# VHH binders against EKC/KEOPS complex subunit cgi121 (cgi121): the designs that were tried, part 163

Target 1, 174 residues: EKC/KEOPS complex subunit cgi121 (cgi121), of Schizosaccharomyces pombe (q9p7j3)
Amino acid sequence: MILPLFPETQVHVFVYENVSNCAAIHEQLISQNPIYDYAFLDAATILYKKQVYSAIIRALEDRRDEQMKTKTIHSEVILSLSPKTEISSAFRQFSMTKKSKNIVVVKIDSKLTEEEEFERLDKLVEGNRVEFSDEELQKLIDFKVLKKNYKLDPSTLENPLASILSSIALRGYS
Below, E stands for the ipSAE of ESMFold2; O stands for the ipSAE of OpenDDE; V2 stands for 0.75 times the mean of E and O plus 0.25 times the DockQ between their complexes.

## First folded at step 16 (VHH)

Design ze36 (from zd4 with S54H; framework vhh_7yz9_2; at its last look DockQ between E and O 0.94; V2 from the best seeds 0.88)
Fold by ESMFold2-Fast, scan of step 16:
Structure ze36 (fold): chain B 174 residues (1-174), chain A 120 residues (1-120)
Amino acid sequence: as target 1 above (174 residues)
Amino acid sequence: QWQLVESGGGLVQAGGSLRLSCTASGFTFSSYRMGWYRQTAGNEREWVALIAKHGRIDYADSVKGRFTISRDNAKNTVYLQMNSLKPEDTAVYYCTARLYDKYGPTEDYWGQGTPVTVSS
């Protein structure tokens, strides 16, 4: 994938359903194992491809401007999904947990092709890979979680895209 | 060889002010992004205010309009002016210095922390 503001940056996004080893992955993330340097998101929180891309762009902007709030570009993607500036809240709401079943995995600055990253991730993630598409994401979303994370009312919940993207883009500016 | 030495913390009543200072040594201060984080008992560190080497400043939502970050490259010092203090600002405040390359932080230095207690 190419981003208009960051055409030099390699970005890969993977979606896995029915993941059985989230507890093991979570333990590796807590121990900061470099092999697991990805953003591991709970798919229950992601409704659109554009939602993920907006968070990636925001994280890359903060890296460019030398204003990352977190330790890595991947953790900055997780923070950037949140409508609030608080790091702990963002991680609690968007990161995969030991109990997650479906995940979205983001890799930035890979020196590997998408196929090579898939081969690597297939060794780490015990689940079924599905296409990164709005159709597949809609099967995995939890609307109660989405509503809570972005403070959506019933009227915006029916068509939440603009509200979600504004929340990501305007975090810390309003 | 590097050091970050914080000062200016203490006890203050709600509505009061404190000015924190952090003096750096052992690295080229002007090349680093400087910042302040805080940690309350039982919680992870949260960022408060960041100032880039080129002057961009970011504030966390909780302190925006009340706190001001500034830097003096000639003195190798970063400051946090804290006004209209609230009991929820009670925390240990940490000074940080980061050096960046194109892939992100390459060096990440942290001070020892200075306690701030705001009484109700």
Scores: ipSAE 0.765, ipTM 0.909, lowest interface PAE 1.1, mean pLDDT 91
Fold by OpenDDE, look of step 17:
Structure ze36 (fold): chain B 174 residues (1-174), chain A 120 residues (1-120)
Amino acid sequence: as target 1 above (174 residues)
Amino acid sequence: QWQLVESGGGLVQAGGSLRLSCTASGFTFSSYRMGWYRQTAGNEREWVALIAKHGRIDYADSVKGRFTISRDNAKNTVYLQMNSLKPEDTAVYYCTARLYDKYGPTEDYWGQGTPVTVSS
């Protein structure tokens, strides 16, 4: 996928359910294994495609402006999901954990086709690939976690997308 | 041989002010994003304030409105004016320099850190 504002940057997003090896993946991430150069997100925290895209765009903007807060573009994506500027909080809130069962995986700057990237990633993730869609994401979301992460209240729960996108877009501007 | 040297840290009472300075050498200062991170014992470093070479400035939520970052390219120095300091601001503050290409950071330099202690 190509984002309109970043035509030179190829982005792939994959969703896996019933992942059995999140703990193993997590260990590889901690060890900074370059083979695992992705953003691994807990699907329980993701409700919309636009949420992910917004975070990606924010991260790419940070890179464009040479103002990344984290070490990698993928970690920046994780940070960008958060309404808070604190890195540790963002990772705690949105990053895949050892206990995660469903994940969203983001690849930025891929030189491979989506299918090729999938084949590569499929060797790393032991789970079932599902479509990256709002419909599928809605099946995986934990609304309690979502509410907590974005401080959603009854007034914003009717249209959480607007609140989420606003939180992402306006992070650090309040 | 690059170097980042921080100064200006110390003990201050809550509500007080400090001004940190970081002087760089050994690289083209104007080409780098400069910034400040802070770290407390047992925790990861957190970014505080960043100033890109093109002038974009970002602040962490916890310091916004109280801290001001600036840079003087002629002096190869980045500053952090810290006002209305709180005990929560107690940490070792690290100066950082980052170089970018189109894919992201290519170089990262860190100072040795300057301690800031804010007493109640």
Scores: ipSAE 0.923, ipTM 0.964, lowest interface PAE 0.5, mean pLDDT 96
Fold by ESMFold2, look of step 17:
Parts: C-alpha cells; structure tokens; sequence
Structure ze36 (fold): chain B 174 residues (1-174), chain A 120 residues (1-120)
C-alpha cells in the first residue's frame, strides 16, 4: 500500500491470529536478525486500521524530518503508537511479547508485492493470517489494555478513535 | 576518525542547573541531527532532546520546560542546558550524532557519556 503523503514508500500490514512462536520471533528481534526487520505489534493493543496508519505516518514524518528517536523505521512505528515520548514504555505497551497470541506486522520500504512479502513472512510466523480490517482487529483487541494505554474514560468510548489519533499526532508537543 | 566529547556533568543538588556540551570532529557537523540520550542503571537509553540540522527540536515529556537543547555549527558543538534538576534526572548523558538518507539513519555516533547525579 502507498500512503499519499509518502508516495515512494511501500507499506504492507499483516495480521496473524493464534501465533504459536512469538517467543522465537522475540529472540530474533533482540538479536537484531535482519530477516525479522518488521514492526511486530501485539494485536491486543490495536483496534483500528487508522491507529496503525497514523503511527506509520508519524514515524515517516519523523524520518523525513531527521528526528527519529529509535534506530529503525519499524521501531519508530512502535514508539509512534504511544501517547508518551518514552521508548521503553512504548515497547512494553505495544510491542509483541513472548506471551502474545495475536500480532500485527508492519513492513515499511518494502521492495516486494504484498503477496511476495506474505511468502517471506509466512516462513517466520506460525499462525493464521487474517484480513487487516477493523472487523478482524476488533476480535483481537483487549479493551482493558486499550483504555489503559490511551487513558480512555467512559466519555471517550463514544468515539475512541479520535482520542487515540490525537494522542499519536500530538505526542511531543506542548 | 570521528569524535564526540561530552563535558559538563557532575554532582548537583535538586533544583540546580548544569550545562552539558558535546564537541564533534571528523564529520560535517552541520549535516547531522544532534541529540542527547540518558541511561539509568539497568535500563535502556532514552532520548532526552534532539535538534535537527535545520533547527527542529524535540524534547522528551519528562524534561520539557526544564531542558533546552541548542547547537552552534561554527563551534561543532551541541549543548543541553538542564534547569530545575530533579533526582529522577540522575543518569549518564550521551551525545549522539545521526546522519540520514531517505530510508533512515546511515551514520549513528555516540559519545562516551557524562554522568549527572542530582542529590536530594
């Protein structure tokens, strides 16, 4: 997929449910294996497609402006999901862990078609791919985690998307 | 060979101020994003303040309003003015220089770190 603000940047997003090897993937991420150069997110923290796209856009804006806080564009996506500036808390809250069961996987700067990227990723993830859609994401979300991560209260439950997107867009400004 | 030399750290009482300096050599300073990260024992390095080659500045939430980053391209130096210091600011502070292409960082330089201790 191509974001209008970044027409030369190809992005793919995949969703897997019932992943059995998150611990193995996690080990490869901490060893910085370049084959695993993706953003691996815990799907329990993701309710909307726009949540993921907004984090991707924020990460790409920071790259464009030469103000990335983390080492890679994929780690920057993880930070960009957070309403707070602290890197460690963003990873703790949004990144796939050894205990994760469902994941969202983001590839930025892909040189492959979506089909080709799927083939590569299928070699790495032991789970069932589902559509990247709000319908599928809502089946995988943990609303208690979502409310905690974005400090949502009952008044924002009417339209939590706007509150979440604001948090992503405004992080770091005061 | 590139160098980043930090100075200005030390012991200071809560409420006090310190000014960190980082002088660079061996690369074109004006082309690099400069910044400060800090690290407490047992934790990962966390970004503190970043200043882009064209002047955009970002601050971590925990230091906003108290710290000021600036750069002097003529002196190849980046500064961190730290005011209203708190015990929570105790850390080793690292200067960093980063060069970008369109895909992200291509050069990523770190200083040796300068310790800052803020006593109660």
Amino acid sequence: as target 1 above (174 residues)
Amino acid sequence: QWQLVESGGGLVQAGGSLRLSCTASGFTFSSYRMGWYRQTAGNEREWVALIAKHGRIDYADSVKGRFTISRDNAKNTVYLQMNSLKPEDTAVYYCTARLYDKYGPTEDYWGQGTPVTVSS
Scores: ipSAE 0.803, ipTM 0.924, lowest interface PAE 0.8, mean pLDDT 92
ESMFold2 (binder alone), look of step 17: mean pLDDT 85; pTM 0.847

Design ze37 (from zd4 with G55S; framework vhh_7yz9_2)
Fold by ESMFold2-Fast, scan of step 16:
Structure ze37 (fold): chain B 174 residues (1-174), chain A 120 residues (1-120)
Amino acid sequence: as target 1 above (174 residues)
Amino acid sequence: QWQLVESGGGLVQAGGSLRLSCTASGFTFSSYRMGWYRQTAGNEREWVALIAKSSRIDYADSVKGRFTISRDNAKNTVYLQMNSLKPEDTAVYYCTARLYDKYGPTEDYWGQGTPVTVSS
């Protein structure tokens, strides 16, 4: 995918369901193994493709402006999903955990094609890859988690997309 | 050899003020994004305030309106003016310097940390 504001930045997004090795992946992330340099998100927190793209754009803006709060562009994507500025809260809300079952994986600045990244990730993730689409994401979302993370009220439930995107874009203003 | 030396920490009563300073040596200070992070016992390090080489500034929600970050390139020093201090601001404060290329951070330097204790 090519982002209009960042046309030279390569972005790949992958979705895996029924992942059996989340505990092992989590341990590799804690140990900062460079092979696992991706953003590993809990799919229970992601409802729309645009949600992921908005967080990617925000992270790339912070990188451009030399305002990254975290160590890597991938961890910055995780932070950028959160409506709050606290790093630890954002990671607890959106990062995959040992208990995660379905995950969304983001790779930025890949020199590899999408197919080559599949070859690498399929060796790391023990699960079924599905299409990165709103339809597939809607099968994996946990609406209770989504409502809690974005503090959605009944008035925004019928169209949560605008509220979610505003929360991501306006992080740090409110 | 790079160095970041923090000063200005200490004990203060709630509602008081402190000014932290961090003086850099061994690298081209004006080319680096400077910042302050803090860590409380048993918790992860959290960012507090960042200032880019352009002087663009960003604050964490918890300190916005109370803390002010500034830099003096002639003195190779970054400052954190901390006003209206609360017991929750008690932490070890770390100065950081980061160099960016087009792909992100290339160098990330940290000071030793300076303790700040705010009593109620």
Scores: ipSAE 0.654, ipTM 0.878, lowest interface PAE 1.4, mean pLDDT 90

Design ze38 (from zd4 with G55A; framework vhh_7yz9_2)
Fold by ESMFold2-Fast, scan of step 16:
Structure ze38 (fold): chain B 174 residues (1-174), chain A 120 residues (1-120)
Amino acid sequence: as target 1 above (174 residues)
Amino acid sequence: QWQLVESGGGLVQAGGSLRLSCTASGFTFSSYRMGWYRQTAGNEREWVALIAKSARIDYADSVKGRFTISRDNAKNTVYLQMNSLKPEDTAVYYCTARLYDKYGPTEDYWGQGTPVTVSS
């Protein structure tokens, strides 16, 4: 995917369902193994492709403006999904855990082609890769988790997309 | 070698003010994004205020309207003016310096921390 505002930045997003080795992946992330330098998200928290892309754009804007709050662009993507500025809350809300079953994986600034990243990541993740599409994401979302993370009111508009995107884009500005 | 020296911490009553200073040496201060993070017992380190080399500033929601970050490149010093202090602001405050290139952070430096205690 090519982002109009960041045309030189290569972005790949992968979705895996029925992942059996989340505990092993989590251990590698805690040990900061550079092979696992990706944003590993719990798919229970992601409803739309635009949600992921909005967080990526926000993280890239903070990198451009020299205002990243976390150590890596991938951890900044995780922070950028949160409507709040607190780092620890964002990671608890959106990061993959040892108990996760379905994950969304983001790679920024890959030196590999998309196909090479597919081959590499398929060896690290023991699960079924599915298309990164709104249709597939809607099969994996937990609406109770989504409503809690973005404080969605049952009486708000029929479509939560605009509220979610505004929460991501305006984090820390109001 | 690089060094970040924090000062200005201490004990203050709720509603009071403190000014933290952090003086840098051993690197080109004006090229670095400067900032303040804090850590309370039992919690992870959280960011408080950041100031880029462009003077662009960001504040965490918990301190907006009460804290002011500023920098003086001639003195190689970054400041945090803390007003209307609350007991919840009690923490160890860390000064940080970060260098960016086109691909992101390349250097990340941290001070030893200065304790701030706000009594009720």
Scores: ipSAE 0.696, ipTM 0.884, lowest interface PAE 1.3, mean pLDDT 90

Design ze39 (from zd4 with G55D; framework vhh_7yz9_2)
Fold by ESMFold2-Fast, scan of step 16:
Structure ze39 (fold): chain B 174 residues (1-174), chain A 120 residues (1-120)
Amino acid sequence: as target 1 above (174 residues)
Amino acid sequence: QWQLVESGGGLVQAGGSLRLSCTASGFTFSSYRMGWYRQTAGNEREWVALIAKSDRIDYADSVKGRFTISRDNAKNTVYLQMNSLKPEDTAVYYCTARLYDKYGPTEDYWGQGTPVTVSS
C-alpha cells in the first residue's frame, strides 16, 4: 500500500489465523532477533484495515517529527494503536502473546517485495494466511478486548471506526 | 566522547517540587531530541517527556499538567520541572539524547540516572 502522506514508505500487512507457534515467535521477539523485525499484533485487537493504517501513519509522523518513544518503527506502530501514552500498557494490549491464535504482521521499510516478505513470513509463522480485509479481520476480533482497549460505550460499539481512528490520531495531543 | 550528567534528584514530600537538569557534552546538543524516561524497580523504562530540536514537546499522560520539559541550547542542558509530586512518581529518572535521520534514530544516548523518592 502507498500512504498519501508517506508515498516513499514501503508498507506490507499480513494476517494469519490458527497460528500454532506464537510462543516460539514471542521468544524470538524478546531476544530481539533481527529476522523478526516486524510488528506482531494480536488479531483479537484489530477490527479494521484503517485502524492498522492509522497506527502506521502515526508512527511515521512521530519518526518524522523526532518523537518516537520506542526503539524501532515497528514497536512504535504497536504503541500508536493505543489511545494512552504508556509503552508497557500498549504492548500488553496490542502485541501478540504466547497464547495468541491469530495475528496481524506489519512490515515498514522492507527491502523486499510483498511476495518476498510473504515467502519469508511463511517460514516464520505456522498458520493459515488470510486476506488483509475488513471481512477477515471481523472474523478474528474480540469485541470485549476492543471495547476495553478503546474504552468504547455500548452505543459507540455499534459503529466504532471513527472513535478508534480519533483515539489513535489524537492520543497525546488532547 | 559523549556525556550526559544528571542532577537535581532527591527526597521530597508529596505535593512538593523538584527540578532535574541534564548537561550534555561531546556532541552537537542542538541537533538532538532530548528527553526524560523513568524506571521503577522491576519494571521497564517509561517515557516521561520529550523535546525535539524543533522545540515540539510531548508528555506522557501520567505527568501531563504537572511536569514541564525545557531546553537551553546555549548551556547544552535539558530540564524537567516536576510539580505536584505523587508517591507514584518515585523512580530513577534518565536523561536521553537521540539523533534522527529519515529512517529513524541513528544515535541513542542515556545518562546514568538520578533517583527521585516521593514520600507520602
Scores: ipSAE 0.703, ipTM 0.890, lowest interface PAE 1.3, mean pLDDT 91

Design ze40 (from zd4 with R56K; framework vhh_7yz9_2)
Fold by ESMFold2-Fast, scan of step 16:
Structure ze40 (fold): chain B 174 residues (1-174), chain A 120 residues (1-120)
Amino acid sequence: as target 1 above (174 residues)
Amino acid sequence: QWQLVESGGGLVQAGGSLRLSCTASGFTFSSYRMGWYRQTAGNEREWVALIAKSGKIDYADSVKGRFTISRDNAKNTVYLQMNSLKPEDTAVYYCTARLYDKYGPTEDYWGQGTPVTVSS
């Protein structure tokens, strides 16, 4: 995948369903184990590929402009999914928890190929890997979580893409 | 070696104003992104305002329109002008300096914090 605004940046996105070791992964994230340097998202919060890419682009823009609020590009992706600029709220809303069952994993600036990253992640994640596609994401989304995170009303929930993307892109411009 | 010295905190009445200053030494100030974070008792540290070496500025939603961040490279100082203060602005305010390369932050410096108390 090539991002038009960041064509030299290597980006990989992985989706896992029925993950049984989220508590163990969460422990590694809390201990800041560098092997786990990825953005681990709860798939219950992600409806579209474009939602993930918009957050990645925002994080890369903030890195380029020296405006990152968090310590790593991966934590900045998590923050960038939130419509608000509050770090703790964004992590609570979008990060994988010990109780998560389906996850989306983002890697930026990998020195490995996508296949090599899959091999590495498949050893860390005890779950079934599925295609990163809108079809697969729509099987894993929790619409109640999505509605709450983006403050969607019933009319926008029928076609939420534009609202989600504008929330990510215009975060902090109010 | 490096230092970030904060000043200007204190007690102020709701609706009042304070100006925080942070003077840097021991590194090339003009090369760093400067910023202010705050922490309230029992909560995580949250960002307030950031100013890049280019002059690009970003504010947290809770302070937008009330606070103004600025920098003076000749004085190695970053400022936070806080207007229309509210009791919920009560926190310890931290100055931060961050150096970036193309992969992100390479150096991250923090001041000791300056307390701000806003009485109702």
Scores: ipSAE 0.602, ipTM 0.863, lowest interface PAE 1.8, mean pLDDT 90

Design ze41 (from zd4 with I57V; framework vhh_7yz9_2)
Fold by ESMFold2-Fast, scan of step 16:
Structure ze41 (fold): chain B 174 residues (1-174), chain A 120 residues (1-120)
Amino acid sequence: as target 1 above (174 residues)
Amino acid sequence: QWQLVESGGGLVQAGGSLRLSCTASGFTFSSYRMGWYRQTAGNEREWVALIAKSGRVDYADSVKGRFTISRDNAKNTVYLQMNSLKPEDTAVYYCTARLYDKYGPTEDYWGQGTPVTVSS
């Protein structure tokens, strides 16, 4: 995918359901194994494609402006999903855990094609790939988690897209 | 070898002020993004304030309006002016220097930390 504000940046997003090895992946992420340099998100926290794209754009803006708070562009994507600036809270809210079942995986600055990244991820992720689409994401979301992470009220929850996107774009300004 | 030397920490009463300083040596200070992070007992390190080589600043929500980050390239020093201090600001404060290329951070340096205690 090509982002209008960052046309030279390669972005790939993958969605996996029924992942059986999340605990093993989580251990590799804790050990900072460079083979696992991706943003591994819990799909229970992602409702829209635009939610992921907004976080990617925010992370790329912070990289451009030399304002990244975390160590890698991928960890910055995870931070950028959060409506608040605290790093630890963002990771607890959005990153995959050893108990996750469904995940969203983001790769930025890949020199590989989408197919080549998928072949690489096949060796790392024991699960079923599904389309990165709003329809598939809506099968995996946990609305209680979404409401808690973005502090949505009942009136907002019926159409949360604008609220979520504003929270991501305005993080640190509100 | 690179070095970051912090000073200015200590004990202060709630509502008071402190100014932290961090002097760099062994690298081209003006090319680095500078910043301050803090760590409280039992918690992970959190960012506080950042200043890019351009002079652009950014602040964590918890300190916005109370803390000011600045840099003096002639002195190879970054400062954190801390006003209206609260007991919740009690932490060890770390100075950091980061070099960027087009793909992100390439070098990341950390000071030894300076303790700040704010009494209620």
Scores: ipSAE 0.641, ipTM 0.874, lowest interface PAE 1.6, mean pLDDT 90

Design ze42 (from zd4 with I57L; framework vhh_7yz9_2)
Fold by ESMFold2-Fast, scan of step 16:
Structure ze42 (fold): chain B 174 residues (1-174), chain A 120 residues (1-120)
Amino acid sequence: as target 1 above (174 residues)
Amino acid sequence: QWQLVESGGGLVQAGGSLRLSCTASGFTFSSYRMGWYRQTAGNEREWVALIAKSGRLDYADSVKGRFTISRDNAKNTVYLQMNSLKPEDTAVYYCTARLYDKYGPTEDYWGQGTPVTVSS
C-alpha cells in the first residue's frame, strides 16, 4: 500500500491465525534479531484495518518530525496504537506474547513486494495467513481486551471505530 | 568524543521544583533532537519530554503541564524545568540526543543519568 502523505514509504500488513510458534518469535524479538524487524501485534487487539493504518501514519509523522519515542519505526507503530504515551504500557497492551495465537505483522520501508515479504514471513511464522480485512480481523478480536486498551464505554463497543481512531490520532495532545 | 553531562538532580519535597540541565560536547548539538527519559527501579526507561531541532515539543501525559523542556543551541544545553513535583516523579533522569535521516534515527546518545527523589 502507498500512503498519500508518505508516497515513498512501502507498507505491508499480514494477518496470521493459529500460530504455533509465538514463543519462539517472542524470543527472537527480545534478542533483537534483525531478521524479525517487523511490528508483531496480538490480533486480539486489532478490530479494523483503519486502526492499523492510523497507527502507521502516526508513527511516520513522528519519524518525519524527529519525535520518535522508541528505537525503530516498527516499535513506534506499536506505541502509536496506544491511547497513552507510556512505552511499556503500549508494548504490554498490543505486542504479541508467548501466549498469542493470532498475530498482525506490519512491515515499513520494505524494498520487497507483498509476495516476497510473505515468502520471508512464511519461514518465520508457523500459522495460516488470512486476508487483511475487517471481516477476518473481527474473527480474531477480543472485545474485553479492546475495551480495556481504549477505555471504551460499554455502549461504544457496538461501533467503536471513531473512538479508536480519535485515541490514536490525539494521543499526547489532550 | 561525544559527551552528555546531566546536572540539577537531588532531593526535593512534594510540590517543589527542580531544573535539570544537560550539556553536550563532541557533536553538532543544533542538528540533534534532544530529550529526557526517566527510569524507576524495576521498570524500563520511559520518555518524559522531547525537543526537535525545529523546536517542536512533545510531553508524556504524566508530566504535561508541570514540566517544560527547552534548549539553548549557543550553550549546547537542554533543560527540563520540573514544577509541582510528585513522589511518582522519583526516578533517574537521562538526557538523550538523537540524529535522524529519512529512514529514522542514525545516532542515539545517552547521558549517565541524574537521580531525582521527591519525598512526600
Scores: ipSAE 0.683, ipTM 0.882, lowest interface PAE 1.5, mean pLDDT 91

Design ze43 (from zd4 with I57T; framework vhh_7yz9_2)
Fold by ESMFold2-Fast, scan of step 16:
Structure ze43 (fold): chain B 174 residues (1-174), chain A 120 residues (1-120)
Amino acid sequence: as target 1 above (174 residues)
Amino acid sequence: QWQLVESGGGLVQAGGSLRLSCTASGFTFSSYRMGWYRQTAGNEREWVALIAKSGRTDYADSVKGRFTISRDNAKNTVYLQMNSLKPEDTAVYYCTARLYDKYGPTEDYWGQGTPVTVSS
């Protein structure tokens, strides 16, 4: 995908359901294995494509402005999903865990084509790839997790898109 | 080759002020984004304040309005002015320097840390 504000930046987003090896992936992330340099998100936390893109755009803005709070662009995407600027909190809220079942995987600045990246990830992830679409994401979301992560009121749970995007774009304003 | 030397930490009463300094050597200071992070026992390092080579600043919500980051390129020094200190600000404070290319940090340097204790 091409982002209008960052047309030279390669972005690939993959969604996997029924992943059986999350514990093994998590171990590789903890060991900082460079083969696993992706943002591995728990799909229970992602409701919309725009939510992921808003976090990517915020991370790329912070990279452009030399204001990344984390070490890599992929960890910055994870931080950018959070309404707070607390690194440890953001990772607990949005990162894949050993107990995750469905995941969203983001790759930025790949030297590989989307097809090559998929082939590589399919060997690392033991699950079923599904389309990155609002329809598929809505099958995987956990609304209790979403409500807690974004501090959503009952009145916003029926249509939370604007609240989520505002939380991502406006984090750091009061 | 590179060094980051922190100073200015110590014990202070709640409501007081401290000024942390970090002097760099062995690299072109003016080309690096400078910053301050802090760590409490048992927790991961959290960012506090950043200053880009352009002079643009950014602050964690917990310190916004109380802390000010600044840099003096002639002295190769970055500062953190901490006002209205709270017991919750008690931590080891780390100076950091990062060089960026278009893909993000290419060099990432960290000081040894300076302890700050705020008594109630």
Scores: ipSAE 0.516, ipTM 0.828, lowest interface PAE 2.3, mean pLDDT 90

Design ze44 (from zd4 with I57Y; framework vhh_7yz9_2)
Fold by ESMFold2-Fast, scan of step 16:
Structure ze44 (fold): chain B 174 residues (1-174), chain A 120 residues (1-120)
Amino acid sequence: as target 1 above (174 residues)
Amino acid sequence: QWQLVESGGGLVQAGGSLRLSCTASGFTFSSYRMGWYRQTAGNEREWVALIAKSGRYDYADSVKGRFTISRDNAKNTVYLQMNSLKPEDTAVYYCTARLYDKYGPTEDYWGQGTPVTVSS
């Protein structure tokens, strides 16, 4: 994918359903194994492609402006999904856990082609890859988790996309 | 040999003020993003305030309007002015310096931390 604001930045997004080895992946993330340098998100928290892209754009803006709060661009994507500035809250709410069943995986600045990243991830993730589309994401979302994470009330339920994107773009400026 | 030396911490009553200072040596201070993080017992380190080499700054929601970050490149020092202190601001405060290239942070330096205790 090519981002209009960051045309030289290589971005790949993958979606896996029915993942059986989330506990093993989680252990690798805790040990900071460089092979696992990706943003591993719980698909229960992601409703739209634009939600993921907005978090990526925010993370890249913070990198450009020397305002990253976390150690890596991938952890910054996770933080950028949160409406709040607290790092621990963002990771607890959006990161894959040992209990996750469906995941969204983001790779930024890959030196590999998309096909090579597919081959690498298919060795790490024991699950079924599906298309990164709003349709597929809607099958994996948990609306109770989404409402809690973005503080959605009855006034925003009719159009949650605008509220979610505003939360991501304006985090720390309210 | 790089060093970050924090000072200005201590015990203060709720509603009081403290000014933290962090003096750097052994690297080109003006090229680094400076910042303050804090850690409470049993919790992960959280960011408080950041200031880029451009002078652009950011604050965590919990301190916005109460804390002010500033830097003095001539003195190789970054400051955190903390006003209207609350018991929940009690933490060890860490100074950090970060160098960036096109792909993100290339160097991260951390001070040893200075304790701040806000009572009653």
Scores: ipSAE 0.715, ipTM 0.896, lowest interface PAE 1.3, mean pLDDT 91

Design ze45 (from zd4 with L50I; framework vhh_7yz9_2)
Fold by ESMFold2-Fast, scan of step 16:
Structure ze45 (fold): chain B 174 residues (1-174), chain A 120 residues (1-120)
Amino acid sequence: as target 1 above (174 residues)
Amino acid sequence: QWQLVESGGGLVQAGGSLRLSCTASGFTFSSYRMGWYRQTAGNEREWVAIIAKSGRIDYADSVKGRFTISRDNAKNTVYLQMNSLKPEDTAVYYCTARLYDKYGPTEDYWGQGTPVTVSS
């Protein structure tokens, strides 16, 4: 996919459900194995495609402006999903854990095509690939987790998109 | 070879002030984004303040309004002025220097850290 504000930047997003090897993937992430250089998100935290895109755009803006707080663009995507600036909180809130069942995987600046990245990820992730669509994401979301992460009240739960996007875009400017 | 030398850490009373300095050598300081991170016992490093080569600054929510980051390119030094210190600011503070090219971070340097203890 091509982002209008970053047309030179290649972005791929993949969704997997019923993943059985999250513990193994998590161990590779904490050991910083370069083969696993992706943003591995818990799908329980993602409701919309635009939520993921907004975090990607924020991370790319911070990279452009030399304002990245984390080591990699992928970890910056995870931080950018959080309404707060604390790195540890963002990772606890949004990154996959050993107990995750469904995941969203983001790749930025791949030298591979989308098909080649999928083939590579299919070897790393033991799960069922589904379409990156609002419909599929809404089957995997945990609304209690979403409400807690973005501090949503009952009045915003019916249409949380604007609140979520505002939280991502205005992180650190409150 | 590159070096980052921190100074200014120590023991201070709650409500007090402290100024950290970090002097760089072995690279073109003015081309690097500079920053301060901190690590509390049992936790991973958290960022505190970042200043880009352009002078653009970001602060973590926990220190906004209390800490000020600045740089002096002529002295190859980045500073962190810490005011209204709280016991929760007790940590080892690390100076960082990062070089960006058009594709992102290229070099990422870290100092040895300077301890700051804020007593209640």
Scores: ipSAE 0.668, ipTM 0.883, lowest interface PAE 1.5, mean pLDDT 91

